# Designs tried in a protein design chat: VH-VL binders against Mediator of RNA polymerase II transcription subunit 20 (mdt-20). Part 36

Target 1, 198 residues: Mediator of RNA polymerase II transcription subunit 20 (mdt-20), of Caenorhabditis briggsae (q61a42)
Amino acid sequence: MGVSWVFEAEQTAKSVERILEGIGAELMGQFQVDVIPYNPATPSTDYATNIVMHHSKCPQSTFSICPKTDFRVSPKAVCDRGFDLILGKLAGGLVIDNAGKIEINGNEYNIHSDWTVRVGTATQGTTVKGVVVEVEYDPTVIIVQCREMMAEFIKQVFNKYHETQPEIFKITEKPERYSTLDTMWQYLQIAAKLRKKT
Key: E = the ipSAE of ESMFold2; O = the ipSAE of OpenDDE; V2 = 0.75 times the mean of E and O plus 0.25 times the DockQ between their complexes.

## First folded at step 19 (VH-VL; framework fv_modakafusp)

Design v1 (from u5 with heavy chain R100E; at its last fold request DockQ between E and O 0.85; V2 from the best seeds 0.84)
Fold by OpenDDE, fold request of step 20:
Structure v1 (fold): chain C 198 residues (1-198), chain A 120 residues (1-120), chain B 107 residues (1-107)
Amino acid sequence: as target 1 above (198 residues)
Amino acid sequence: EVQLVQSGAEVKKPGATVKISCKVSGYTFTDYYMNWVQQAPGKGLEWMGWVDPRDGETDYAEKFQGRVTITADTSTDTAYMELSSLRSEDTAVYYCARDEPYWSDWFDPWGQGTTVTVSS
Amino acid sequence: DIQMTQSPSSLSASVGDRVTITCKASQSISSYVDWYQQKPGKAPKLLIYAASSLQSGVPSRFSGSGSGTDFTFTISSLQPEDIATYYCQQSYDTPYTFGGGTKVEIK
């Protein structure tokens, strides 16, 4: 558990991995994130798509978000893995949109025991949509304690991507607890954008 | 009421650059993507690209890559489409169209269109 | 790129007739299909989204159906004000692509 900064890399996953290896990162294993849209039986402008997500870091959890303009006003919940099995029975029935599903698969690295970096390729069906990088700082869950350090780290290691600072990093002024749901929101935003990219 | 109002007709010479504006009202500019669509005379619709006004990120169709630049000015709630190295084939009506930010996406509403004529 | 094959390219029918337009996608795109109406000299207008959902304010004589690769747009009873060119569009993947259009005229 830590504070995460997720961004799209405009380069190959291998090139990112080479950067990590160059700074002494150790390959720990693989990771997976999926972003799955669920729609009401009758789509309407009054009912937005519900996004269901999973992260291999939390294998027993299911993340559900109905995205609005702002994360704070978006209906959201953390449920157990079995939640997926009952979604079709909720709110008159939701229909899974497998065609719109985004999957991110890749490698996880550790750097100096304080940093975890995940590099994955995002796909929709058989189509590659892009590369996603998650930088996690493990020692704290308080954004104001680590956001400057994280910005510096990303700037040094990933150059221009320090400009991809998550919105929550910008607006948070109090020492509030960062949650995995905050990370999943970032993945949701990135997945949504990647789906729209050529 | 949600409205997209585009700038007026343009007449340009080959090789010139044209910049069209699309001013929005009735909704929060940064909540939606803005797309641009080309329609040559008597022809169908062709997607050119989009901009996310929140961060200025863009994506372009391959056909226009290298010649088109789409931008957003959040201070004036205006999107822009700039097309350089104009050719006679670029003679067309250009539309801006609002797009949903997530999986439920469609173009609504559309601007009234801007006619661009490229001739010697 | 995903191709949208729209048929027919043009049709002429009488007032009150049932009109059907089809679009075939080159690959499965679930329900990511929208239908637009464009009258001469005007911008396109959204009629149907998500393959079968009627846009607010659009007359009920317009409808859409289909999923996967085959999609259908229907006007149950053609009216004089329906003279226009209609387009299907896929929003499954970029680049977004449109059908070739169907010009609808009244006999």
Scores: ipSAE 0.888, ipTM 0.940, lowest interface PAE 0.6, mean pLDDT 95
Fold by ESMFold2, fold request of step 20:
Structure v1 (fold): chain C 198 residues (1-198), chain A 120 residues (1-120), chain B 107 residues (1-107)
Amino acid sequence: as target 1 above (198 residues)
Amino acid sequence: EVQLVQSGAEVKKPGATVKISCKVSGYTFTDYYMNWVQQAPGKGLEWMGWVDPRDGETDYAEKFQGRVTITADTSTDTAYMELSSLRSEDTAVYYCARDEPYWSDWFDPWGQGTTVTVSS
Amino acid sequence: DIQMTQSPSSLSASVGDRVTITCKASQSISSYVDWYQQKPGKAPKLLIYAASSLQSGVPSRFSGSGSGTDFTFTISSLQPEDIATYYCQQSYDTPYTFGGGTKVEIK
């Protein structure tokens, strides 16, 4: 995986896909992301909601974040899928909130081998909440090497969205490794926002 | 100490615009959404919309779409609700109310309320 | 939009009585129901969140229960200071919607 920029699109998923097809993007298959809140079994002011997430492109990983002010201060972990089994056995500690789950399902495209674009529809239950786009630059995991190029790509392809950079893009000033957890933070932020819309 | 302090009562004529402020203290303004709720005299509560102070994004109830503008000023930690083309049925108490962005969507705390009277 | 049907619209009870208020949602909303107290001339105040969780500083005589579509708010022993209108609210999906309110009075 590379560096990703995730945003909400105002257009329909079909409209976004037509833009991609119009510039020669190749459909590569489907993808899925889910964002699942887990709550303490007993009421407490000491524990925030634990958000458990999966991305189909990382099928062996479970991502867990307790979101706070920003990414850097939020407790977070990446675990293998065995973690899902352990969560199922911790019924006394954390309880799944399946009704609050946001699922993002859609299609993945490739452009000139270096770019992957994922376009999905976000739903809560049966309600459509919006359209999510992930733009991934595959050749590097170093944000400062590709940040400006990714903004230009988004501007050229969509003529919109490039002005709202992900938090991790704004605060990273050193050549630091980007990880999938950074991508999942972006999905978390968008899911949290989308569930409050319409 | 968390506080939401609203601006004072307003008397307006039909067709005018009102802008109500909600100044926050005691918490990080950008960590929470700010909502606005209308309560007509002797009636229940009706949600108008929210603003996310982090990026200024908003969402409005259909009833108010096109007339309401909700904003946040992070330099002064103040949210605003502006309602244009006022009608007599807009006579109400208006509340600001805070909620969290992460699946904790209850309103806590609320501002003290601002009475707007629209009279010809 | 999710409709919240609250009943009764008003009630009168004696000090010490158990008071029960119900809300029914037009679709399943899990536990995304919150309960507010609004005393005359005052802003609403959160009492119960997530259907059953008691807000900090709220007296233990207040409680909530339910999941799915049917929710109950209870005052175990009514006190004179509990004269207020009570509202349920669904927080599952926007537009956030409130029940019609229940005006509670002392006989």
Scores: ipSAE 0.782, ipTM 0.888, lowest interface PAE 0.9, mean pLDDT 90
ESMFold2, look of step 19: ipSAE 0.773; ipTM 0.884
ESMFold2 (binder alone), look of step 19: mean pLDDT 92; pTM 0.940
OpenDDE, look of step 19: ipSAE 0.829; ipTM 0.921
ESMFold2, fold request of step 20: ipSAE 0.762, 0.729; ipTM 0.880, 0.870
ESMFold2 (binder alone), fold request of step 20: mean pLDDT 92, 92, 92; pTM 0.940, 0.939, 0.939
OpenDDE, fold request of step 20: ipSAE 0.861, 0.876; ipTM 0.931, 0.934

Design v2 (from u5 with heavy chain R100L; at its last look DockQ between E and O 0.76; V2 from the best seeds 0.77)
Fold by OpenDDE, look of step 19:
Structure v2 (fold): chain C 198 residues (1-198), chain A 120 residues (1-120), chain B 107 residues (1-107)
Amino acid sequence: as target 1 above (198 residues)
Amino acid sequence: EVQLVQSGAEVKKPGATVKISCKVSGYTFTDYYMNWVQQAPGKGLEWMGWVDPRDGETDYAEKFQGRVTITADTSTDTAYMELSSLRSEDTAVYYCARDLPYWSDWFDPWGQGTTVTVSS
Amino acid sequence: DIQMTQSPSSLSASVGDRVTITCKASQSISSYVDWYQQKPGKAPKLLIYAASSLQSGVPSRFSGSGSGTDFTFTISSLQPEDIATYYCQQSYDTPYTFGGGTKVEIK
């Protein structure tokens, strides 16, 4: 429930995990994220796909985002678990696209109590699409309080991936509260790209 | 009106490099991916790769890996496709084509195409 | 890679005839299929997207159907202006792949 920095890693999940273990990370358990597209019953260029997501860190929540150009203008909501069951009955009905579903599964690590790192393999069906890493700083939900430290952490541990700074980190100037939806947006963006990658 | 306008025809020698441009108008350049497609004379369509203009990220077909570079200039709303070490087999019409960043993908619209002729 | 097998490679029909083109994917790709029309010397034009959705401005005589591995493109009544090569494309996974094309001519 802190501030998260999510990125795609070019390394294997095991390789990333070895890095984490090398710096004293403790394996805490497993995590899962799913990104599921829902389409209108009649697809149209005028209507964007609604993305439904889940994160094992928030087992009682369903995240819904209809992506637009900017996260700020994208219709979005945090709903109860089971929202998917009624989604098809809303607004003329949406159809689940299981074929387009991206699922991320992997391990969760803790580092020095303040850091949580999640390393997962993204799959579409039976096809591996890539590796996703989430770095969470737990002590605060204020971006401006931790973004420099997070950047340094990424740089030290993951080197080149410090260049993958989330957009929200760049544009946030005020001490606004970071939301789990901000994390899910990052997952959405990454999942969308992974689907398009060879 | 959404338009993709490509640069003019190119004639190159084997081993040379060609760079084709695709200038967009009528929409926000960074809201869509840009793809490049090759079509040899009398042949079908072959996807080469895409670029995300927002961050410059790319993905290429294996066939063109190591020889193709796709870039985007957001200051001029222009995508580029550079193909090096040209061969006679690279003689083709090359198209830029726009697609959406979030699932449900299709190419629309297409550029008018750029003819590249590779001959000694 | 996903293979798109398109058939026939060419056909000739009379004005007003029903024309059917098929595309078979090497694996299930849900509805991630698009159909394009390419006239001689011109760029491809999107006609059908998401297997069955008609692109805006496209005549209603064009249609698409199918899901999974088998897809069909249909011209209900062939017109002289429909002389072109038609292509299916899968957008389920990269590399994006096209069918071999179907050249449609009028007798």
Scores: ipSAE 0.815, ipTM 0.916, lowest interface PAE 0.7, mean pLDDT 94
Fold by ESMFold2, look of step 19:
Structure v2 (fold): chain C 198 residues (1-198), chain A 120 residues (1-120), chain B 107 residues (1-107)
Amino acid sequence: as target 1 above (198 residues)
Amino acid sequence: EVQLVQSGAEVKKPGATVKISCKVSGYTFTDYYMNWVQQAPGKGLEWMGWVDPRDGETDYAEKFQGRVTITADTSTDTAYMELSSLRSEDTAVYYCARDLPYWSDWFDPWGQGTTVTVSS
Amino acid sequence: DIQMTQSPSSLSASVGDRVTITCKASQSISSYVDWYQQKPGKAPKLLIYAASSLQSGVPSRFSGSGSGTDFTFTISSLQPEDIATYYCQQSYDTPYTFGGGTKVEIK
């Protein structure tokens, strides 16, 4: 339910986990995020891809984004868990792209009740593409109330990554409620980049 | 109208460095990746690498790693490719090419090409 | 790295002939194949993307098909302006790789 800062880590997942263990983090279990492109049978000329995503901590939700220039102008929805069943019927037969799917699998930690940190390895098919870290601050859904504190947390824990904040943190102009869809946008951006790395 | 306009032809000596520009117009430079492709005379196309103009991150083909540097200047909407320690086999036409985002990785459009000749 | 084996390396055909060019990938790449036309002294031009999707402004005599490892590019009725070298490219994973090219000439 909180505000999340998602980033690619340069360390291995095990190295990140050792850092978390060193500050007293408690292992809570496993998590999974998947990022799945769906295409119409006749692709459009510009932005044809509908990206369907799931986060294991939101098992009743399916997230759908048709990404454009930024989050605000991208068509998007939070749907129930049955959304995948209607895709073929509503859009004239959307075609799942399993080969392009990015899966992020890993472990979830809790730190001092307020902080949840998820560390996962991203893969496309059998190829490892990188390590993804999600830092979540639970007590607020208003970015301006916590962004300095989240940057300080990341600086103290990792001594990296704190200077390159997510774009969604820069765009929030009012005390608007942060939602899981804002977190999924961050996963989408990272997945899109990771698949392009050698 | 989307356009990629490259700098002019260059003649270099072995061991020198060349830096080619690719100026974009007609779209938001930071929304797409820029790629560079080499084509030696009478040969096929070979991908060199890309840059993400939003954050400056790059990825290079192994053949060029250590000699190529690809950059983006968002204040002038211009990408650059710099190739160092030039050899005669680096004589080629070099293209910039825009990569479409979000699982749409084909190159469209391409710059007009820049001929680099490396001779003693 | 994913190798793209393109054949033939050259061909000659008459105006009106059907021309077929093939590419084979060294591993399955789904439909992540694009086809480019390059005329002498010019930059490559995208014709087909995602194996079978025709780029805007490209004549319908050009087509593509295939999925997995085997891909085909077809010119249904060769025209004089189609003299060029044609390249396939895999866009599934970096490094992006091209086929060796097919030089198409008119008899």
Scores: ipSAE 0.748, ipTM 0.871, lowest interface PAE 0.9, mean pLDDT 89
ESMFold2 (binder alone), look of step 19: mean pLDDT 91; pTM 0.926

Design v3 (from u5 with heavy chain R100H; at its last look DockQ between E and O 0.82; V2 from the best seeds 0.78)
Fold by OpenDDE, look of step 19:
Structure v3 (fold): chain C 198 residues (1-198), chain A 120 residues (1-120), chain B 107 residues (1-107)
Amino acid sequence: as target 1 above (198 residues)
Amino acid sequence: EVQLVQSGAEVKKPGATVKISCKVSGYTFTDYYMNWVQQAPGKGLEWMGWVDPRDGETDYAEKFQGRVTITADTSTDTAYMELSSLRSEDTAVYYCARDHPYWSDWFDPWGQGTTVTVSS
Amino acid sequence: DIQMTQSPSSLSASVGDRVTITCKASQSISSYVDWYQQKPGKAPKLLIYAASSLQSGVPSRFSGSGSGTDFTFTISSLQPEDIATYYCQQSYDTPYTFGGGTKVEIK
């Protein structure tokens, strides 16, 4: 696990993959991310959606986030894979919203052993919503050690998308440990926005 | 109290451009999307587009693509809707409306509306 | 685009009557339907969200039901202050689309 920078690409997935191949990227396999909203069985004024997510990189984990104004104040947890089966039974119960589910499927590439790039197509049902790219720097989990290098990498490979720097990259000043939940937060935000796009 | 206050009525000639403002109060501007909705006289509601004030990203209805620009100024907590190449058919009341950035989506509250009249 | 077919376009009823408005989506949209009330010369007001959830401060005589493609808005006992045009909206996908509206009048 490393530090990840996730963004939406305007290009097609194939176009992005062509760019990666052009710089010597090696296809390693496929990846999948899903973003699934769970709603309270009895909606109220205090309605709070719990977002459940999975990443193929962490097949034994289920990520749960109740999004608030920002990541730090959002209730969140890393659970086991079986958590989904229990979630609907908690308290008054949560109801899965399959209609609102966003799924990202695509290819995973390795570049120079230190970089992993994932290119996926986001879908809601049968509707394509966009293309999502995850750039992961594997050698470290410390943001301040790699954020400048990552920015440079994205600038060189993806040009304008260096402006899509994650918020956590901007606000982190100390050598704090980057978590997979930080990556999932990025996916959550991107998925939420893609759902709202034509 | 959460409030959306829009700018006053506008009278424009065909071909002109109009820019309407929507100033928010009572909540953090960047926590919600801002939408714009058109309502022609005696007609229904038509969604025009939204802006995410955090990054300025937008999405527009196809009908208004190329003519509409929605922006957000976080320094003044104000959203803007600019409509160019005005036509008589653009005569309508325009509303700003707030919605949630995640899966809990509904428009609440609404601005009071801005009347735009396009006449030669 | 998702089409929202709202019916009827207008209705007249007596005070105390049960009023029902329907909205049909061109495809399944789960519970991503909201209902708004618009009084003459005023902005729309949210009454029901997520198909069946009553907005805070809204009288209990208003309700919503349905899922998938068929949705219903109900006023259990029509009051004079309920004179307005009501709209359904889908928020499942952009572009967001509204029903054609139902003008409710009192006899």
Scores: ipSAE 0.758, ipTM 0.901, lowest interface PAE 0.7, mean pLDDT 94
Fold by ESMFold2, look of step 19:
Parts: sequence; C-alpha cells; structure tokens
Structure v3 (fold): chain C 198 residues (1-198), chain A 120 residues (1-120), chain B 107 residues (1-107)
Amino acid sequence: as target 1 above (198 residues)
Amino acid sequence: EVQLVQSGAEVKKPGATVKISCKVSGYTFTDYYMNWVQQAPGKGLEWMGWVDPRDGETDYAEKFQGRVTITADTSTDTAYMELSSLRSEDTAVYYCARDHPYWSDWFDPWGQGTTVTVSS
Amino acid sequence: DIQMTQSPSSLSASVGDRVTITCKASQSISSYVDWYQQKPGKAPKLLIYAASSLQSGVPSRFSGSGSGTDFTFTISSLQPEDIATYYCQQSYDTPYTFGGGTKVEIK
C-alpha cells in the first residue's frame, strides 16, 4: 500500500461515490477494515486497551496498536494473520470486545492508475456511525514526494476536507518512509472518534 | 494528582447565557475528552456533550443542541460550557468530567460542580 | 437513545447487609456499564467500570457483574460511609445515559 489520507466525510457513501464517478473513477471491488478493542482478562488497577485491526488489502497481516499520546510513542506491531488466536490463549492476557468493534465496509476505486480511493460506511453493531474515505497515492511510500500533490487532490475532489491533513503529513521528525501501520493509525483515530458521536 | 476545578456558582435571569470553566491539572489536557453533565435539584444525571481538546471537535445531546457550546482552550488547559437562552428548568449543578478516547469511556474524575440558578 | 432502567429507586439496609442494585439496558451494550457513587453535595465518583472492573482505590466490598442488558452492582457488607446515591451509566454509545439512581440509607 502507498501513502494514505483517511478522513470522515459528511456526505453519504453514495454521494462520495458519485463524485468519484464524475471524475472518471473505475470501481475495482470491495474493501473492509475492522478495528477491534481487546481488554485485560481480569480487573486490575492498571487498564490498557490493545487495538487489533485488519485491512482487507493486507489479508495476511494483523495490526496491533496500544494507542498513547501519538503514533510515535504508541506500542505497535504487524503480525501474521493468526495473531488473534494467540491473544485468547494468554493467561491473564487480552479478551476480545466484539461489541466495541468498528467495521468499515465499502467500495474501492482507481483513478488514472496512481490513485486508489476507498469509500466505506462505519458501523458499531447495527448502528451506522459515519462515512470514511481513504485516498491512497500508489506510486510511493515517501511522504515528501507526494504530500503536496495529495493535498491538491483532496482540495480539487473533496474541497472541504483538505484541512483534514493527517498528523504524519505535518511531523518533521517522522520515519523516513510511510508504512501500512501509519494508515491503520489513521483508521484507529477515526474509529475511536466516530464511536463517540451521536 | 488529577484535578478538574470548576468556576463558582452563578445566578442568572431567564434568557441569559452562562459560561462555566473547568481548569485541568495533573495530566495532559489534549489526551482526553471533556464532558459536561447536568444534574437538576433532586434529580439524576444527564449528559450534555463532549469536546476533544486536540482539535476542538464536539458532540452534543439532542436536548441541548442549539443552546450549548462546549470549547477547550489548550493555552490555559481549560474547558468551557456555555448554555444560552436559560430557562428556570436549567437550574442545576453542572459537572465537567474526563473520559478517554480509546474505548475507555467512563468518567473519571469529575469536577466539583457549578451551581447555576435561573430565576427572576 | 439507550435507556438505562435502574432499580430500586431507594433502599434502606443495616450495616453489614449485602446490597444489590440492578440496571437494565434497552439494548445489548456488552459490558459498557459504569457505576458511580454520589454523596450529598459531592460530585459522582467512579467505583466500577466495564461492568465488573474495580477502580483503583475503591474498597473490595464493591463489585459489579453482568453483560448484554442486565447488570448488577453489589456492596457485600454495607458500611456507614456507603450512604449515597448510586448511578449506573452506559458508555457504549452517545448520548451517554444514566440510570435514575438508587438512594442507599442505613436503617
């Protein structure tokens, strides 16, 4: 996966898809992201949430983040798909919270080969929480090579969301290259906020 | 020690506006959401809304939508709740309460409360 | 909105008695229930979070249980300092909602 800009849209998923169709986007298929909290198995004086995530475009990977102040200081890992099975077997370990899961399901589009745009609806249980859009620039994982162009793309296509710039686009001492965990951090942040919205 | 210290009691007339402050100490203000809760005399607790101090985003209960404005000032580590078009029914104790952004939504701690009295 | 129905609205018990308070949610909310104690003239204080987890510094005589729609809060041996009103709250989805409260008094 390339560099991604993930944001919440106020429009319906259908409205966003009509915008994409209007600029010549080609429907490529479906995508899914899930964001799943895991909690300590026994009550304790210290409580820590571990967030386990999957992205359908990385089917062999499980992403784990224990979110702290920001991405840089948050414990994180990319694991084999079987990681979920191990968490339940740890004595005094982590217990899945399926009820707190945020699922994002939707469609993936390609625009002029270089751009992939994913439009999904976020749900918790049966409740719709919002619409999430991921704009990915496929050719590079080096942020400085695409940052300005991605901002211009967002401005031209999704005008009012150009100010939703992800924190990694602004950090001067960031890792030299972008990774899929950076994309999953964005999904985590949006999911955490969406679940708190009325 | 984490503390939420609210501004003092207010007496207001119907139709006025009140703005209550909640000053934070003992933790990083931008790491947690700030909520506001109303408790009318002799009554239970009613959630009004939250603010995310990191970006200023808010969410309000429908009952208060259009009358409440919740803000955060990161330069002073202070959250505010402003309630307009006050009615006698708004006579209550108002609390600020901290919650966590990551599936840990319980309120801990609470401010000491601010009594607002609305009368002619 | 998720409604939290708390019962009883009040109770009176002797020191040393076991006290039980219940909350019922209008839909399944897993373990997203928290319990607060509010003494007269004071702010609410968190006792139990996530249905059954005891907050740091809270005496072990307090406990919670339940999942889904039915939740129970228990004081295993009532003490004089436990006179208060107790509230459940769902934290699953906004608007966050509270039970009506249970006023606990000593006989």
Scores: ipSAE 0.779, ipTM 0.889, lowest interface PAE 0.8, mean pLDDT 89
ESMFold2 (binder alone), look of step 19: mean pLDDT 92; pTM 0.940

Design v4 (from u5 with heavy chain S104G; at its last fold request DockQ between E and O 0.79; V2 from the best seeds 0.84)
Fold by OpenDDE, fold request of step 20:
Structure v4 (fold): chain C 198 residues (1-198), chain A 120 residues (1-120), chain B 107 residues (1-107)
Amino acid sequence: as target 1 above (198 residues)
Amino acid sequence: EVQLVQSGAEVKKPGATVKISCKVSGYTFTDYYMNWVQQAPGKGLEWMGWVDPRDGETDYAEKFQGRVTITADTSTDTAYMELSSLRSEDTAVYYCARDRPYWGDWFDPWGQGTTVTVSS
Amino acid sequence: DIQMTQSPSSLSASVGDRVTITCKASQSISSYVDWYQQKPGKAPKLLIYAASSLQSGVPSRFSGSGSGTDFTFTISSLQPEDIATYYCQQSYDTPYTFGGGTKVEIK
């Protein structure tokens, strides 16, 4: 558990991995994130798509978000893995949109025991949509304690991507606890954009 | 009421650059993507690209890559489409169209269109 | 790129007739299909989204159906004001692509 900074890399996953290896990162294993849209039986402008997500870091959890413009006003919940099985029975029934599903698969690295970096390729069906990088600082869950350090780290290691600072990093002024839902929101935003990219 | 109002007709010489504006009203500019679509005379619709006004990120169709620049000015709620190195084939009506930020994509509403004529 | 093959390219029918337009996608795109109406000299107007959902304010004589690769747009009873060119569009993947259009005229 830590504070995460997720961004799209406009380069190959291998090139990112080379950067990590160059700074002494150790390959720990693989990771997976999926972003799955669920729609009402009759789509309407009055009802937004509900997004269900999973992260291999939390294998027993299911993340549900109905995205609005702002994360704070978006209906959201953390459920157990079995939640997926009952979604079709909720609110008159939701229909899974497998065609719109985004999957991110890749490698996880550790750097100096304080940093975890995940590099994955995002796909929709058989189509590659892009590369996603998650930088996690493990020692704290308080944004104001680590956001400057994280910005510096990303600037040094990933150059221009320090400009991809998450919105929550910008607006948070109090020492509030960062949650996994905050990370999943970032993945949701990135997945949404990747789906729209050539 | 949600409205997209585009700038007026343009007449340009080959090799010139044209910049069209699309001013929005009736909704929060940053809540939606803005797309641009080309329609040559008597022809169908062709997607050019989009901009996310929140961060200025863009994506372009390959056909226009290198010649098109789409931007957004959040201070004036206006999107822009700039097309350089104009050719006679660029003679067309250009539309801006609002798009949803997440899953489920459709263009609504559309601007009234801007006619661009490229001739010697 | 995903191709949208729209048919027919043009049709002429009488007032009150049932009109059917079809679009075939080059690959499965679920329900990521929208239908637009464009009258002469005007901008396109959204009629149907998500393959079968009627846009607010659009007359009920317009409808859409289909999923996967085959999609259908229907006007149950053609009216004089329906003279226009109709387009299907896929929004499954970029670049977004449109059908070739169907010009609808009244006999």
Scores: ipSAE 0.889, ipTM 0.941, lowest interface PAE 0.6, mean pLDDT 95
Fold by ESMFold2, fold request of step 20:
Structure v4 (fold): chain C 198 residues (1-198), chain A 120 residues (1-120), chain B 107 residues (1-107)
Amino acid sequence: as target 1 above (198 residues)
Amino acid sequence: EVQLVQSGAEVKKPGATVKISCKVSGYTFTDYYMNWVQQAPGKGLEWMGWVDPRDGETDYAEKFQGRVTITADTSTDTAYMELSSLRSEDTAVYYCARDRPYWGDWFDPWGQGTTVTVSS
Amino acid sequence: DIQMTQSPSSLSASVGDRVTITCKASQSISSYVDWYQQKPGKAPKLLIYAASSLQSGVPSRFSGSGSGTDFTFTISSLQPEDIATYYCQQSYDTPYTFGGGTKVEIK
């Protein structure tokens, strides 16, 4: 995976897909992201939420984040497939909250080999919560090398959303390596917000 | 101690606008959502909307859409609720209440409440 | 919108009695129910969150249970200071909605 910029679209998934097809994007298949809260089995004085996530393009990985003020201070891990099965057996015991799960399902497009764009509909249960778009620049994992080009791509393709810049794009000053956890943090932030919208 | 301190009681005429403040202390204002809740005299509680102080995004209950504006000022750690085109049925106590961004939407704590009376 | 039907609307009980209040959601909301106490002239106070979790500093005579659509709030031994109106609230989906309230009085 490259550097990704994930945002909520105000348009329907179909409308976004029509924009992509209009500029020559090729449909590559389907993708899924899920965002699943796990809660402590025994309540304590402090509430602790662990968010477990999967991205279909990383099928061997389970992503775990205990979100705090920002990504840097949030405990996080990338684990092998099957970590989910162990969570309830750890000291402290974690219980899956299926009712709180946000699923993002949709289609993946490729544009001129270097760009992957994923367009998905977010749901909680049977309720549609919104449309999520992930724009990935595949050739690099160095944010400072592609940040301005990604903003221009989004501006050119969608005529908006270029001001939805992810926090890591704003604060990164050095050629630092972008990881898949940075993408999953963006999905977590959007999912957490979408579930609170009417 | 976490505290939500609201501005004082207001008396307004029909058609006017009221703006209520909710000043927070004892926690990082931008880490939590701020909600507003209406309670008409002798009635139950009704959610009006929230603001996310991190980016100013809001969500409003349909009943109040178009009349309510909820804002956050991070320089003063203060949330505001503005209700326009006031009617007599807007006479109520208004509460601010804090909730959480990560699947923790219960309200704790609440402000002390602000009474708004709408009369000619 | 998720409707929360709370019963009874009022009750009167003696000190030491067990008091039970119920709340029914119009759809399954897992354990996303919270319970508040509101004394006359005061703001609501959170007692129970996530259906059954007791808020810090709340006496152990208060408890909650249930999952799905049917929820119960219990005061195991009613005390004079428990005179209040109690509300359930669903926190699963916006708009957040409250039950109609239950006014609890001492005989």
Scores: ipSAE 0.824, ipTM 0.907, lowest interface PAE 0.8, mean pLDDT 90
ESMFold2, look of step 19: ipSAE 0.811; ipTM 0.902
ESMFold2 (binder alone), look of step 19: mean pLDDT 93; pTM 0.943
OpenDDE, look of step 19: ipSAE 0.834; ipTM 0.923
ESMFold2, fold request of step 20: ipSAE 0.767, 0.800; ipTM 0.881, 0.893
ESMFold2 (binder alone), fold request of step 20: mean pLDDT 93, 92, 92; pTM 0.943, 0.934, 0.940
OpenDDE, fold request of step 20: ipSAE 0.603, 0.883; ipTM 0.861, 0.938

